# Ledger of designs, part 36: VH-VL binders against q95uq1

Target 1, 197 residues: q95uq1
Amino acid sequence: MSDNHEEESNVPAYVPGKHVSVDQLKQQDAEDEALKRYKESLLGTGVHAPKDDPRKLVIKEMKIQIEGRPDTIYPLDTKELIKEMKTKPFVLKESCHYKITLTFNIQHDIVSGLKQTNTVYRKGIKVSTEKHMLGSFAPQALAHSVTNPRHGWEEAPSGMLARGSYTAKVVFTDDDNEEHLSVEYAFSIKSDWKSDD
Key: E = the ipSAE of ESMFold2; O = the ipSAE of OpenDDE; V2 = 0.75 times the mean of E and O plus 0.25 times the DockQ between their complexes.

## First folded at step 22 (VH-VL; framework fv_indenebart)

Design o4 (at its last look DockQ between E and O 0.37; V2 from the best seeds 0.55)
Fold by OpenDDE, look of step 22:
Structure o4 (fold): chain C 197 residues (1-197), chain A 120 residues (1-120), chain B 115 residues (1-115)
Amino acid sequence: as target 1 above (197 residues)
Amino acid sequence: EVQLLESGGGLVQPGGSLRLSCAASGFTFSKYAMSWVRQAPGKGLEWVSSISPSGGRTYYADSVKGRFTISRDNSKNTLYLQMNSLRAEDTAVYYCAKREPYWEDYFDYWGQGTTVTVSS
Amino acid sequence: QAVLTQPASLSASPGASASLTCTLRSGINVGTYRIYWYQQKPGSPPQYLLRYKSDSDKQQGSGVPSRFSGSKDASANAGILLISGLQSEDEADYYCMTWHDSAYVFGGGTKLTVL
């Protein structure tokens, strides 16, 4: 009975509050250890602020991971690629286990309270909406990666009624209600990986 | 249809104050960043200030920093620009502009503008 | 020196092509910047036309005619707005814009006259 003490990384529960800029964060008294840890966790090794790009969140790729299957990677470096993504649906076998990983850079300032809203449509009708709090992210040299679900796998729906083509929209918003990114993608739920259903 | 209607412009003396308003309609105001852009008579466009959708973040041109304050009331679909310590060089038509979300980051809609004249 | 520089005026004949330049300050590489273009007619607010960073990163404003296109001249370190098949209605002031170092920056504008 290995007591996997999941060290609850006491990352202080980011209380969705007033946006704190990187500069403000730097000015906050280091006397608060929790704040220091928070700063360290967010600020990393440096603030990256390209002078030519106002974006705070720059998506790089979306990766669909399906258990037992090769990963599907959508490069999202350009808006054209983002637009093209919806024309290249991925396939989910019913009852398969899958997860989605988003890779993105943060620039200029901390993006606080980043939330992912995923809305799924079938034949133009909304079938589901999921919201995920991703957390706060600071500019850093390395891209951030977020996987949903964070732990484990999502199970694809099954049954005759679940099968078919879907479209989805994922929107990234922060606690300031700023929409950083909207991406549309498509997928199909099939009975088999090879089925033309 | 997206509409932006500026008001509050007028004649003021140097050192005076003025508050501009921009009434927005035709879109979900609270979801969009807003900006003020001004144009001096016979001159080009100059960005003045921007505000995030919830108002938590504000940005200013160096020329107005410390003198102007951008704010918004999302319940009223209204953008504001408080202008203090006005100078002759602040004389301009002030446009309220909506910013396109996502990666586009351009001003997709503009009001008709309101005229501010700073003169002794 | 201004981040963006535009010629004050340009004249072209109907049906001709007009090329409006937006030159970036030395030391700033135009290749990495998105250049936005606006049209302003007399007595009217500016209207968004298009943005151009590269052929793979460009966007045309809604309702903007296809005769308007963006490009870059790397040798000149400039963004270019090309208006093909110039029409009388294209007579206006044209402004380029970019984001640079936490600010939106406009060019000085070019008055295009259609002769």
Scores: ipSAE 0.594, ipTM 0.825, lowest interface PAE 1.0, mean pLDDT 89
Fold by ESMFold2, look of step 22:
Order: structure tokens, then sequence, then C-alpha cells
Structure o4 (fold): chain C 197 residues (1-197), chain A 120 residues (1-120), chain B 115 residues (1-115)
């Protein structure tokens, strides 16, 4: 599964001696939710543990899907691409229906209870803070993807007070309180799509 | 002002035990991973151990696995290193270090260190 | 073989430049690693200077003068710390560091003497 030769304390977190059944392994760590989830993932997935990169969460892409319009896609593979999020705002027409999909890799260890905290600002004043549980994810070479909302659509605000330019900060943390990523981005709410002005 | 203050070092015989402490202030301790890094007399730096912000994940250098235990008490803003089965090779100044979060991942603040001497 | 190798010492004159090397073990490609640099003055703990992976992935430590910079020499499989305009206060031990195979690893350190 994982290449954990001589690295017992990191990946995998638990490498039992011979003669331990799968059921015994699961019972042994019933009181440690993160370790239990990791061991279960190890039995069912391959572990991705690059030797040159300590990151547990590696963001790849943010996609803004707008009902009836082409997707807006931000590749986020590099520090520079992440920094550009704040200087390349996306546009939402008021009352439009949208959803956001994040694509990311998990490396080294399971990330249990990954959650995002999104804080939105207008003219430096906090407008809202929303928290969303994304889930628990095993380390693997294939990317994971989560969409918010899971079902249906989110509706952009409308009206003169809602229109304008916004900045936002999204922070990704897990059940171990580890901050895995912080991204600053920008968007605008307009009465018409920007190309229609 | 970020401050890290190590204590608990001293002279100990081979096979003995010591517990190091690191008192932290000037930042929200529970939000940061912490590490121990040591430096033998006249030698270079060696990473010893790291612990996640909640204490749920611990990591050790091969040279100390099974002998040292890192822990933290977030209610006391204190990092610990329990050192058992000490060897002469463990003689060093032990630094407490604050680790910057994901994507940066360097040790931005270090304590002044506490000296551990293992000899008969 | 050590993951990171540094020369034990280097001497340079005030006002000159010093180029400190941090060579990765054969079989490990410097191009995919972030190389971190620390300065340690006598009697003091280490201080973070900077990190370098590429020109689009680098960072200067807080308060570190711009005369300190990082780069790489791919043909030598090495990270490089360049110190230009050497001053007497630059006399120190310098350590490179990287994360490799689930561990933080340091080079052996270079003692820089400014004559």
Amino acid sequence: as target 1 above (197 residues)
Amino acid sequence: EVQLLESGGGLVQPGGSLRLSCAASGFTFSKYAMSWVRQAPGKGLEWVSSISPSGGRTYYADSVKGRFTISRDNSKNTLYLQMNSLRAEDTAVYYCAKREPYWEDYFDYWGQGTTVTVSS
Amino acid sequence: QAVLTQPASLSASPGASASLTCTLRSGINVGTYRIYWYQQKPGSPPQYLLRYKSDSDKQQGSGVPSRFSGSKDASANAGILLISGLQSEDEADYYCMTWHDSAYVFGGGTKLTVL
C-alpha cells in the first residue's frame, strides 16, 4: 500500500505485527477516530506519500458552476496561482444559481473532519462567516472532489445593497485543529454579467 | 512577542530519564504544530520530534523512536518531551520550535534551549 | 550518505559575496525540494532566513535583509544561499534544511568567517 519502510510514526500511523486480523485492528483503535479512519482507508486504498512534499492537503482547482452558463475554473497548483485568486475576481449575477467544486489531493495521512470556514468582506467589513464540513479523506494519488452545496444550488444575493465588490478568505482545518490551507479570493455581484455591460 | 522557554535539562546517567518542558507565550499555542530540535556540542542541528496542534499526531526521528515521547497541554501552553533510555549520543542543547503552518513549514521561532548531558 | 551536505567552512572578505552550497544526496533531485536556510550566531538559537524552491516558490524571512537570497544549481544538485555585501555580523553558522521521507533533515552546517 504505502511505502512506509522505516517510517513507523508517520505513514501508516499503525503498522501492526503479524497475526492481527482486520477486525482486531479496528477494535484496537475504536477510541481514536482519526487513527481508526486511517487504518480503514489503508485496507481499501493506496497511500500517497511523496518523499519531497510534507503537505497533507494540496489544492488543485476551484470550479464555479453557474446554472445555464459555462463553468469558471481556477487552477490552483502553485503559490502564484493561489495568490492570483484575489486579483482575478469572478462575477456572479444577482440571483444566479451556483455551486463551487474543490479538487484536491491528500498526502501522507488521513485528514479527518476537513472543514472550510469562509469569511466574506465588503470594504474591509465582515459580511458573513460560513462553515462547511467537507468530510474525511484518505491519502491517495487520485484527487478528491467536493461540491458545495452537495444538492441543489446556492443563490447569489440581489438588490442594490448586495451588488458590489467582495473579498473573502477561506480556511481549511481538520479535527486536529491543523490549518491546512488559507486562500484569499475576490468576487463581484452585479446586475448583469460583466460581458453584457 | 513570541516566547519559548525550555526547562528540565540537566545531568543524567545513561539509561536514565528526563522530562523537558517548553512554556509558550505571545501566540495562540493550540493553533500551531510544535517541534523539538537538538544540537550536540560543536555539532549541527537535528530534528527530534513534532506534534500536531491538538496533540493527536506525533512524529519522531528514527534516532529517538521508542525512547522519546512528545506531548502538549494546550490549557497550560506547554510542550513536553519525555526522554527515556538516554544515551551519551542524546547529549545536546534541546530547542523548542514553533512550526509555521502548511505551505510554509519552517521553524520561525526557537527557544534559547535547555542542556541535557548524559554521562556516567 | 547524508541527505544534505554542506562544506564545513567558508571565508570571505567584508563587502564580497559568499555562496553557500547545500548538496542533495545522489539520487535525490534538488529541483523538487524546498530548501530552507537558517543562521545561527554564537550563543544564540538558529534564526530562519529564507526558503527557495523556484522563483515562483520562494520566501524571505521577516526582517531578513535582501542581500540574502536563495537559488539552485541544478548541475551540482544543490541549493545555494547567496550573501552579498558581506558584513561582520554575517559571521555565523549557516544550516540548510529540507523535508525528506517523513523527516526534517539539516545539513551539517557551514561556518562563515568574515575576515
Scores: ipSAE 0.634, ipTM 0.829, lowest interface PAE 1.1, mean pLDDT 85
ESMFold2 (binder alone), look of step 22: mean pLDDT 92; pTM 0.932

Design o5 (at its last read DockQ between E and O 0.45; V2 from the best seeds 0.68)
Fold by ESMFold2, look of step 22:
Structure o5 (fold): chain C 197 residues (1-197), chain A 120 residues (1-120), chain B 115 residues (1-115)
Amino acid sequence: as target 1 above (197 residues)
Amino acid sequence: EVQLLESGGGLVQPGGSLRLSCAASGFTFSKYAMSWVRQAPGKGLEWVSSISPSGGRTYYADSVKGRFTISRDNSKNTLYLQMNSLRAEDTAVYYCAKRTPSWDDYFDYWGQGTTVTVSS
Amino acid sequence: QAVLTQPASLSASPGASASLTCTLRSGINVGTYRIYWYQQKPGSPPQYLLRYKSDSDKQQGSGVPSRFSGSKDASANAGILLISGLQSEDEADYYCMTWHDSAYVFGGGTKLTVL
């Protein structure tokens, strides 16, 4: 089955040459608004080109998933929410398994070569810089979602030297050198979850 | 210190052409979108055109579409506005303006402007 | 039919407050728009002051005194620039701006006179 999402979902579950999965459309049908926005994006309506917002990339949230723990979710749709990420740090237990999911909308035009650059600091000294290519994305009514790592989990560092408080800055840029968003955030690595009882 | 210096203004007849330049310094020019904004004598501000950091995307006010072309040379830190088929109503001071990163989306630095006069 | 409309002039005394309005045309709701404000003194280019969308989504320009603030009057469909503690150097033209339908749009400007 093709990744083409222009076909109707009322077609039987399997037909040769079908470009969009019936399952994908049906899973979104419980959210009537998402299906409506998908159809409107194919027809060139204002839902994917809002008249009041020039941004091509709107990051809606960052979710930190920790294996065996509740998710931590940061909405990022306002200036206040973006600023709050630095004052509401999240906690990683050393050696925990985690992954990060970004949810975002693309508006107006294609964003090519979207990349995040994440720089981590400890006491003002750069500890690491990681760059991740997120991909190229077309405008659509449905939000895009990207999870890193794509498969499996990332493991938090461990040991006495790894434990402590960190600050970080993530910057989202594209092939046009456009900086879409810069977010400063904070986290800590601890030996135990004591604050999450 | 961010500095923007426009040049290339002058007197031109209707139907003529003129090319404006804006020399940029004090920031990484290729990182930021740039715009032209004009102000007719005794009048308010009017956005004219914008260009993305790489030059890959250009935008125009309806009043200038098809007549004006914005461009940039990132190796020379220079923004350009090619103005063709000039009309009397294009008479204005033309400002070069630096744009913030797109989330905030405003003109944070402006040049002193260059004057274009379109008159018979 | 202009997207943004401003009164042509406004006068206020030193030490008082001035409330400058920026009205969106009928059919465009101020509540969903970012309203930007610029100051222009005679013979000078404009300077960015601030942006307001909501109390949780606003931004003050670098070095802009806190006596400049933004707000909205939803019933008037207008953005507001409030200047408190007026000083003689606040005498200038003030422009509002927004992005609407693929264009940056300025209001006509308000000449503020501090007498």
Scores: ipSAE 0.772, ipTM 0.885, lowest interface PAE 0.7, mean pLDDT 86
Fold by OpenDDE, fold request of step 23:
Structure o5 (fold): chain C 197 residues (1-197), chain A 120 residues (1-120), chain B 115 residues (1-115)
Amino acid sequence: as target 1 above (197 residues)
Amino acid sequence: EVQLLESGGGLVQPGGSLRLSCAASGFTFSKYAMSWVRQAPGKGLEWVSSISPSGGRTYYADSVKGRFTISRDNSKNTLYLQMNSLRAEDTAVYYCAKRTPSWDDYFDYWGQGTTVTVSS
Amino acid sequence: QAVLTQPASLSASPGASASLTCTLRSGINVGTYRIYWYQQKPGSPPQYLLRYKSDSDKQQGSGVPSRFSGSKDASANAGILLISGLQSEDEADYYCMTWHDSAYVFGGGTKLTVL
């Protein structure tokens, strides 16, 4: 009777750092010119938060990069485009190398501990869930870009069981558990690059 | 079924304090921002305060800034509103409201409210 | 001036259509704002009805009848709640809401009477 001592991996409880609002940060740093400059460099001069848009994260684009193939770009500037994305699946050849780049703006405040959760479905059944820590992002003039994986390529699944049509849901949450974005996309894994017209 | 139950309302003198509570059930409380919205007798709705899902961020209407404090205990599925330095104009029914994610950003569920009366 | 302004009251007959207006303050363009609508019956909390920014950015609350719809009047700088085929149960107070400059803002509400 082998006592499998499951070592409770004491993953130190991520104590969410005190969310200091940009305003609070601005007030605290009023006395430190170096910190002020750093904040200004991070926030960029003249980034005004829109008064009509409460969103802290605004997605702009999703780019699918496949080694040896042209990029697939989904503009996501409008709700319509976001809705349409799931109706335009991209194709992954089995065993191909691919990566996904997301481009987004941050507004109003720093989004700390941004996490991407990707859930993949096949025929309505959950196949996989992947979680990626993206980091912290401040409002800036230029959109942020995040590529997964950060280094190298992801390999598409292969085999008869892998081939087929998939849907995926991507959810962006921060360390405060605020859900900033939920988007759906579709893809197919095929043995070849022929699009089923 | 989503339920929000407010408590802690009552009669208080000007300058007094009250603490409102909202007990939440029927959903994962820690995943949603929560808000307080009040309605003075015979008047319209007024947003009072909001708190992020983990409580890391709080927001207040100008009318209550410095006097009211929103907080939450996710282990107890409870939202709070500490009200200090109460004024006659704070007299209202106070509703606890669940907020949808920021990309939708509306109040999808409301409690029945608790009545706060500030009077000498 | 209030960010959102609503008429205090509106009356309409059963079966008719009612248009409730939510006018934005001058200098604020209604075209870029999401307008949310709530219904409140006497002695009850508000209930979410729908949101409308555009025809492509609209959402109907769960269980909300299709006779409720949102639109905008750009010329009036107003959000519109249209209630078609009015029923007696539609008699209520209606509030518009928006997010503006880090705050939720409600209109003053419109009391709809079904005659």
Scores: ipSAE 0.846, ipTM 0.929, lowest interface PAE 0.5, mean pLDDT 91
ESMFold2 (binder alone), look of step 22: mean pLDDT 93; pTM 0.940
OpenDDE, look of step 22: ipSAE 0.745; ipTM 0.872
ESMFold2, fold request of step 23: ipSAE 0.632, 0.580, 0.653; ipTM 0.828, 0.808, 0.841
ESMFold2 (binder alone), fold request of step 23: mean pLDDT 92, 92, 92; pTM 0.933, 0.935, 0.934
OpenDDE, fold request of step 23: ipSAE 0.839, 0.840; ipTM 0.929, 0.931
ESMFold2, last read: ipSAE 0.661, 0.621, 0.654; ipTM 0.839, 0.825, 0.839
ESMFold2 (binder alone), last read: mean pLDDT 93, 92, 92; pTM 0.936, 0.934, 0.928
OpenDDE, last read: ipSAE 0.841, 0.837, 0.844; ipTM 0.930, 0.928, 0.931

Design o6 (at its last look DockQ between E and O 0.32; V2 from the best seeds 0.41)
Fold by OpenDDE, look of step 22:
Structure o6 (fold): chain C 197 residues (1-197), chain A 120 residues (1-120), chain B 115 residues (1-115)
Amino acid sequence: as target 1 above (197 residues)
Amino acid sequence: EVQLLESGGGLVQPGGSLRLSCAASGFTFSSYAMSWVRQAPGKGLEWVSSISPSGGRTYYADSVKGRFTISRDNSKNTLYLQMNSLRAEDTAVYYCAKREPYWDDYFDYWGQGTTVTVSS
Amino acid sequence: QAVLTQPASLSASPGASASLTCTLRSGINVGTYRIYWYQQKPGSPPQYLLRYKSDSDKQQGSGVPSRFSGSKDASANAGILLISGLQSEDEADYYCMTWHDSAYVFGGGTKLTVL
């Protein structure tokens, strides 16, 4: 009986609402238990606002997890590293199971309704677009981590038509349609991990 | 190519009002935060105001708070600055500036500016 | 006291190096601040040059020559813009900027003259 500790992603259910600043949130009367929980979930034990960086969302890492394979980790601390990511494609074996984990910090204010949009291209043609609502995130000491899919694995496409090189763009936007980050990456779908295809 | 074109500057008396506009092109206007930065004659740069992409959030320098209102019409790709209760110290070239959203929060594109002169 | 202070003017010869300083107000540690630099030529709007927090956290603007670099002087509590191999076209006003207390703050600017 494997206790599937469903890590309750303590991401409060995104309630579409007006952007509430950290300060506003702090001022809201805790009479609402739901609000209190929301505050606690967002604010954690402390609001960290580095003075050195005006950005609200700072990506730290992208991790590609493939079942049965070592993780591929892309540090994204610098613009240069992010740019280099496009030149370092990861490989997906057809029909493999994979997931992507993004690690990022939130600074200065709550980022409400953070959405991740992934667009995949093949030979310059859009082949897919996926949108993921990530939720609202507050500044905290520990970086946030979001994994897609949240549960389980994504299956890589298979077949001759699926094989090849791809590029992708991931964009993070909030409820105000502010683009916090855009990252381009590359990957290949192959028949085998060692295949030069 | 990103283009920002300011307009609406002119001569006004103290206590008067003026509305600046900035027409944006060459990028998805609705996706980017916009700002106004001004420069008094022979002086340095001063941040005035910023607005979020949707317009839902606005920020002001203390020097203009309560007097200036930043807004935008994304359907028209236009940024505005309503300036009320103008003072002599508001005399400046006003630049429309685009904020870089992806890696750093700085002003990556600037307009040519529009001149506001507040004088009796 | 202003958050950022710059010398009003600096002169240097072509081919020489110029160091422009951006001094942070007392009580604010420069080591914890990212400093942005802009160049403004006469009759033109400012242009972004680069940002510098540390050697591991710096970024050069697109099209900005490599002769422009950022650094810090901890002893002086200052950000530094270094321009190596000065050219006549480098004559301009230079502004430092930082994020402080939820606002953008500019230095007073330095007029660089290339003699």
Scores: ipSAE 0.319, ipTM 0.761, lowest interface PAE 1.7, mean pLDDT 88
Fold by ESMFold2, look of step 22:
Structure o6 (fold): chain C 197 residues (1-197), chain A 120 residues (1-120), chain B 115 residues (1-115)
Amino acid sequence: as target 1 above (197 residues)
Amino acid sequence: EVQLLESGGGLVQPGGSLRLSCAASGFTFSSYAMSWVRQAPGKGLEWVSSISPSGGRTYYADSVKGRFTISRDNSKNTLYLQMNSLRAEDTAVYYCAKREPYWDDYFDYWGQGTTVTVSS
Amino acid sequence: QAVLTQPASLSASPGASASLTCTLRSGINVGTYRIYWYQQKPGSPPQYLLRYKSDSDKQQGSGVPSRFSGSKDASANAGILLISGLQSEDEADYYCMTWHDSAYVFGGGTKLTVL
């Protein structure tokens, strides 16, 4: 099994081995049991398991950080706030540097291999689809936070064809193919911060 | 058109075993969680078990834990329920049900059911 | 104690309205729960009708007529299924459902007779 040195952003939560000897299997089994017990101890009894809410992933906030500008913060604590997000577009100046942070709680079960699929549309026509692995998350008292990109900044596209209004849909799924959340949002790419392009 | 077809019901003695199957078509089976719901003769509905789209997560009602095993084969678009240590109170029509994703967690399509009778 | 309780039967005339109740066990507040409703005709599997948590968090099943609607009665700690303009085809068993404490739970069902 070859290393994947060309895919910087593809960091899995688990790296499988190629093959294992009989002696290594016995040692690996013992280590797997220890890790299983550790994970069980982190979950605790009764905590982070509300009786009226089956959701494993509960989104709290989406933050757009723009280099040299104030942050744009969307509280997403309610279904109403999530639905309103597409009516409150954020603005990116062309070529600006930005990153997006999602804050969420995990309830009930471990979510393994959480990934996001972000599809961007222009006037209903799909213009891009991006997939990012986020990792595995256990229920806990503190919210989890994930920033894309993990390092540095993303750069907004530029040019007359890039400018305009966009809609997007981000979908969160896990290794079990369970869809945990779908959020529709909107943004514009403009030539300047006070522009109608 | 979504179709769910249960099979494998029958007459068994208490303590016996039975395996139910549900053949699915008309949707991308591997993208949806699935459930079993049962209904005893002349009685109401009781959720039995659920399974995640990949089969990696399973859930059981307390009344069947340790006796029933839900599974799926996504290459065959088939849901299974292995029922062991059957009891008289397990006598019911067993429905296969398709579950909607996360936000709207309900059973949107049901099969016609297969009958399990446990009698001594 | 059952989590959801429904009356065993209800009768109403064609053209009238029927209100079917789904009462949560004491100590469980209906206000934070999504209440799902299913219809079952004799010899058939259940069919999803709708769900209701609040006016901003509700959903009608595909092909379900708008004369079916959901609401809540907070003082009775109950979800409500309202069927207006009753037709003979509405004669059926009706089940409420919710997710509670890691399980899907159904009410005992109400047999609606349209006379």
Scores: ipSAE 0.553, ipTM 0.790, lowest interface PAE 1.3, mean pLDDT 84
ESMFold2 (binder alone), look of step 22: mean pLDDT 92; pTM 0.935

## First folded at step 23 (VH-VL; framework fv_indenebart)

Design aa1 (at its last look DockQ between E and O 0.39; V2 from the best seeds 0.63)
Fold by OpenDDE, look of step 23:
Structure aa1 (fold): chain C 197 residues (1-197), chain A 120 residues (1-120), chain B 115 residues (1-115)
Amino acid sequence: as target 1 above (197 residues)
Amino acid sequence: EVQLLESGGGLVQPGGSLRLSCAASGFTFSKYAMSWVRQAPGKGLEWVSSISPSGGRTYYADSVKGRFTISRDNSKNTLYLQMNSLRAEDTAVYYCAKRTPSWEDYFDYWGQGTTVTVSS
Amino acid sequence: QAVLTQPASLSASPGASASLTCTLRSGINVGTYRIYWYQQKPGSPPQYLLRYKSDSDKQQGSGVPSRFSGSKDASANAGILLISGLQSEDEADYYCMTWHDSAYVFGGGTKLTVL
């Protein structure tokens, strides 16, 4: 009678840290060098907050990188471009290696606990939901870039059951439950790059 | 169907206080930022305050800053506006407004409003 | 000076087109701003109509007739709401809105009368 001690992995309940605004961060006592470095790392020189754009997160592009294949780039600057994304499915060969890179700007304030939720559908049925914590990001002059996975490649599913057309929805939310972007896209898993399946 | 129902309006003397409430239904309240917009009698619309979905961030018009406090109880699907040090110029219909997600950023639903009258 | 300025009133005939202007303050370039439009009928709250930044960045409210459209006049530094084929039910107050410097800003509103 093997006592399977299920080690309750006490994943420490992520206590959503108090939303510290950039202003609050600036006011926090400079005496904490670690905090100063953190602020400096987060607060790049020349943070331009546009007065005409209330968005805190501005997605510029989503890039699909497939090993041995040209990159597929989806510009996401406008609503029209976002809508067009769904009409331009990308192809994944079964068992190929791929990764996704998101490029985005942060404006006005720190976006804390940015989370990507990706839901995949086949024939209208939900097949998977993946949640990825991207991190916290401060306004800076240069766009941020996040790649998933951070290291290595993701392998595309294989087999007869994996092949077909898919639709997906990706939603970006922060720890304040603010939805910054929702995008629908499509892709196909094929046996070969040339297969008209 | 999305519904926003304001309450708490009334007559108050200058310097007095009033608390407005907005009961929300028909949508996931905790996912959306909320705002108060007011309209003085025979005048235009004026943004008053906004609050983020979780309530972690609040924004105020300069005209009400330091006097008004926006808050929310997501467990009750209710938005609040605490108004202190009321002035005659605060007399208005106060609308509760739902904001769309930040990438769209407009007020898609409005309540019927509640009337606040500040008079001696 | 107000960030957004609207004429107080406008009159047009049924079937005609009405052009409502929302002029931005000097020094603010209308080209970079999203202009939102609301309709308010007497005794009712405002209703969202549409937003316009550019032809590639515009959105129509749900249920809003296609006869309502947004544009800009760069020379006038103004957002434009165009109402074609005016109907009697279009008589209302119209407000433009934008976000500017951490605040939502409304225009003064235009009362549209359909004669």
Scores: ipSAE 0.720, ipTM 0.866, lowest interface PAE 0.8, mean pLDDT 90
Fold by ESMFold2, look of step 23:
Structure aa1 (fold): chain C 197 residues (1-197), chain A 120 residues (1-120), chain B 115 residues (1-115)
Amino acid sequence: as target 1 above (197 residues)
Amino acid sequence: EVQLLESGGGLVQPGGSLRLSCAASGFTFSKYAMSWVRQAPGKGLEWVSSISPSGGRTYYADSVKGRFTISRDNSKNTLYLQMNSLRAEDTAVYYCAKRTPSWEDYFDYWGQGTTVTVSS
Amino acid sequence: QAVLTQPASLSASPGASASLTCTLRSGINVGTYRIYWYQQKPGSPPQYLLRYKSDSDKQQGSGVPSRFSGSKDASANAGILLISGLQSEDEADYYCMTWHDSAYVFGGGTKLTVL
C-alpha cells in the first residue's frame, strides 16, 4: 500500500553547488540550532517530530463505510475516544458490504512494514485472527489513510450462527516488532438494521 | 513472573571497556523494547540507552553517545551494553529495564542491577 | 536547566498525605506531557507506580494501592504524586520521568520520610 509521494518535502532538497547526503545533513543539525531548523524545514521533520510525544503512529480516525448507508465515523485522536470504542458498537446487517478506512499520522521516523492484526471474539471466545500488511510510511504533516479491503468490499457473515455481539482487538506492529497501538472495539451482526435479533 | 538478571559489572580504569549483559525470562523477549538506566552512588536515576524489540533502532543519552553500544540477541533472550572510553562519571549501578509497548512507553520491570566502578 | 525538578526531601506524618511535585523547565508545558512516577526503596531497583497526563489519560501500575494518585498543577507547571494515608513502608525515594526531545528524563528524586 503506497501514498502519493509527489510532495517535495519527502525528497531531500539539494542546495545548488552542494553535495551532502541525507544522513550527513541530519547528523550536522546538532551543531547549530538555526541551521537545524533550516534543515528540518528542507527535510520536513520539524512539523512531524513533536518533543512531547514519542509515538511513531498516532491514529486519528476509523471509518466504517457500508454500501448504501451513511458512514460510521470514530474519531480516535484522544485516549478517551480510543477507550470509548468498546462501548459504542457499530452494526452490520448480515451479508452487507463494508470497508474500513484508518487515518493516522506517522511521527519521528519511518515505519517499515506496518501491519495490523485483528482478533475477533464472540462471547469471550476467539473466533478469528486476520493480519493485513498496510505498508511503509514516512513521517509527514498530512495524515495517511489506508482502506481495507483495498479493492471492492468485504461481506459480513450471515445466518443464525453469525448473528450476535462481537468484541475485537486490533494491534498495529511493524517490521521491528514494535507494537504501536492496540484498540479494542465492538460490533453486532443483525438480520436487519432495526432488528433486536 | 518477569526476571531480569544483569551481569558483567566490575572495576575498570578510565578509558577502559566493559560489556554488560542482562538475561531475560518470563516474557516473550523479542516483543519488547529494552533499556539501560543507571544510578551513580547516592544519586538519582539516569536513562542511558534503549533498543527496539528487533534491535533495529537504538537510542542513547547524550552523555554516552559514541561511547556505548546497546544490542540484543533475541535467540538468547539477552540484552547487552558495550561501554567504551569509560569515565569516572560512568560509575553507577546499571539496571536492565523492560519497556511496555510504545503506546504506553514506561519501564514496568527492572533487574537488581550490576555495579560498574571506573577509577584509577 | 534540568527538564524535571523535584525537591530533594519531604517529610510527612503517618496517616497524613504527601504531595510530591515534579516541575517542568520554564518553556515546557506540563499539560501536553505524560508524567510517570517510580518508587525506589533502599537496596532495591525502582518500581513503576503510575502515569498521568489527564483524568482521561492515566494509568495505575499493577498492584499499586489506590492511595497513590497522580495529578497536575498547571499554574506551577508541575506533575503531582499524591500519597494519602501514609504508611511507614511509603518511606522511599520517588522519581518522576517523562519523554522529552528523544530522551527519557528523570527528575532528581525526592526522599520521602514518614515521621
Scores: ipSAE 0.695, ipTM 0.857, lowest interface PAE 0.9, mean pLDDT 86
ESMFold2 (binder alone), look of step 23: mean pLDDT 93; pTM 0.936

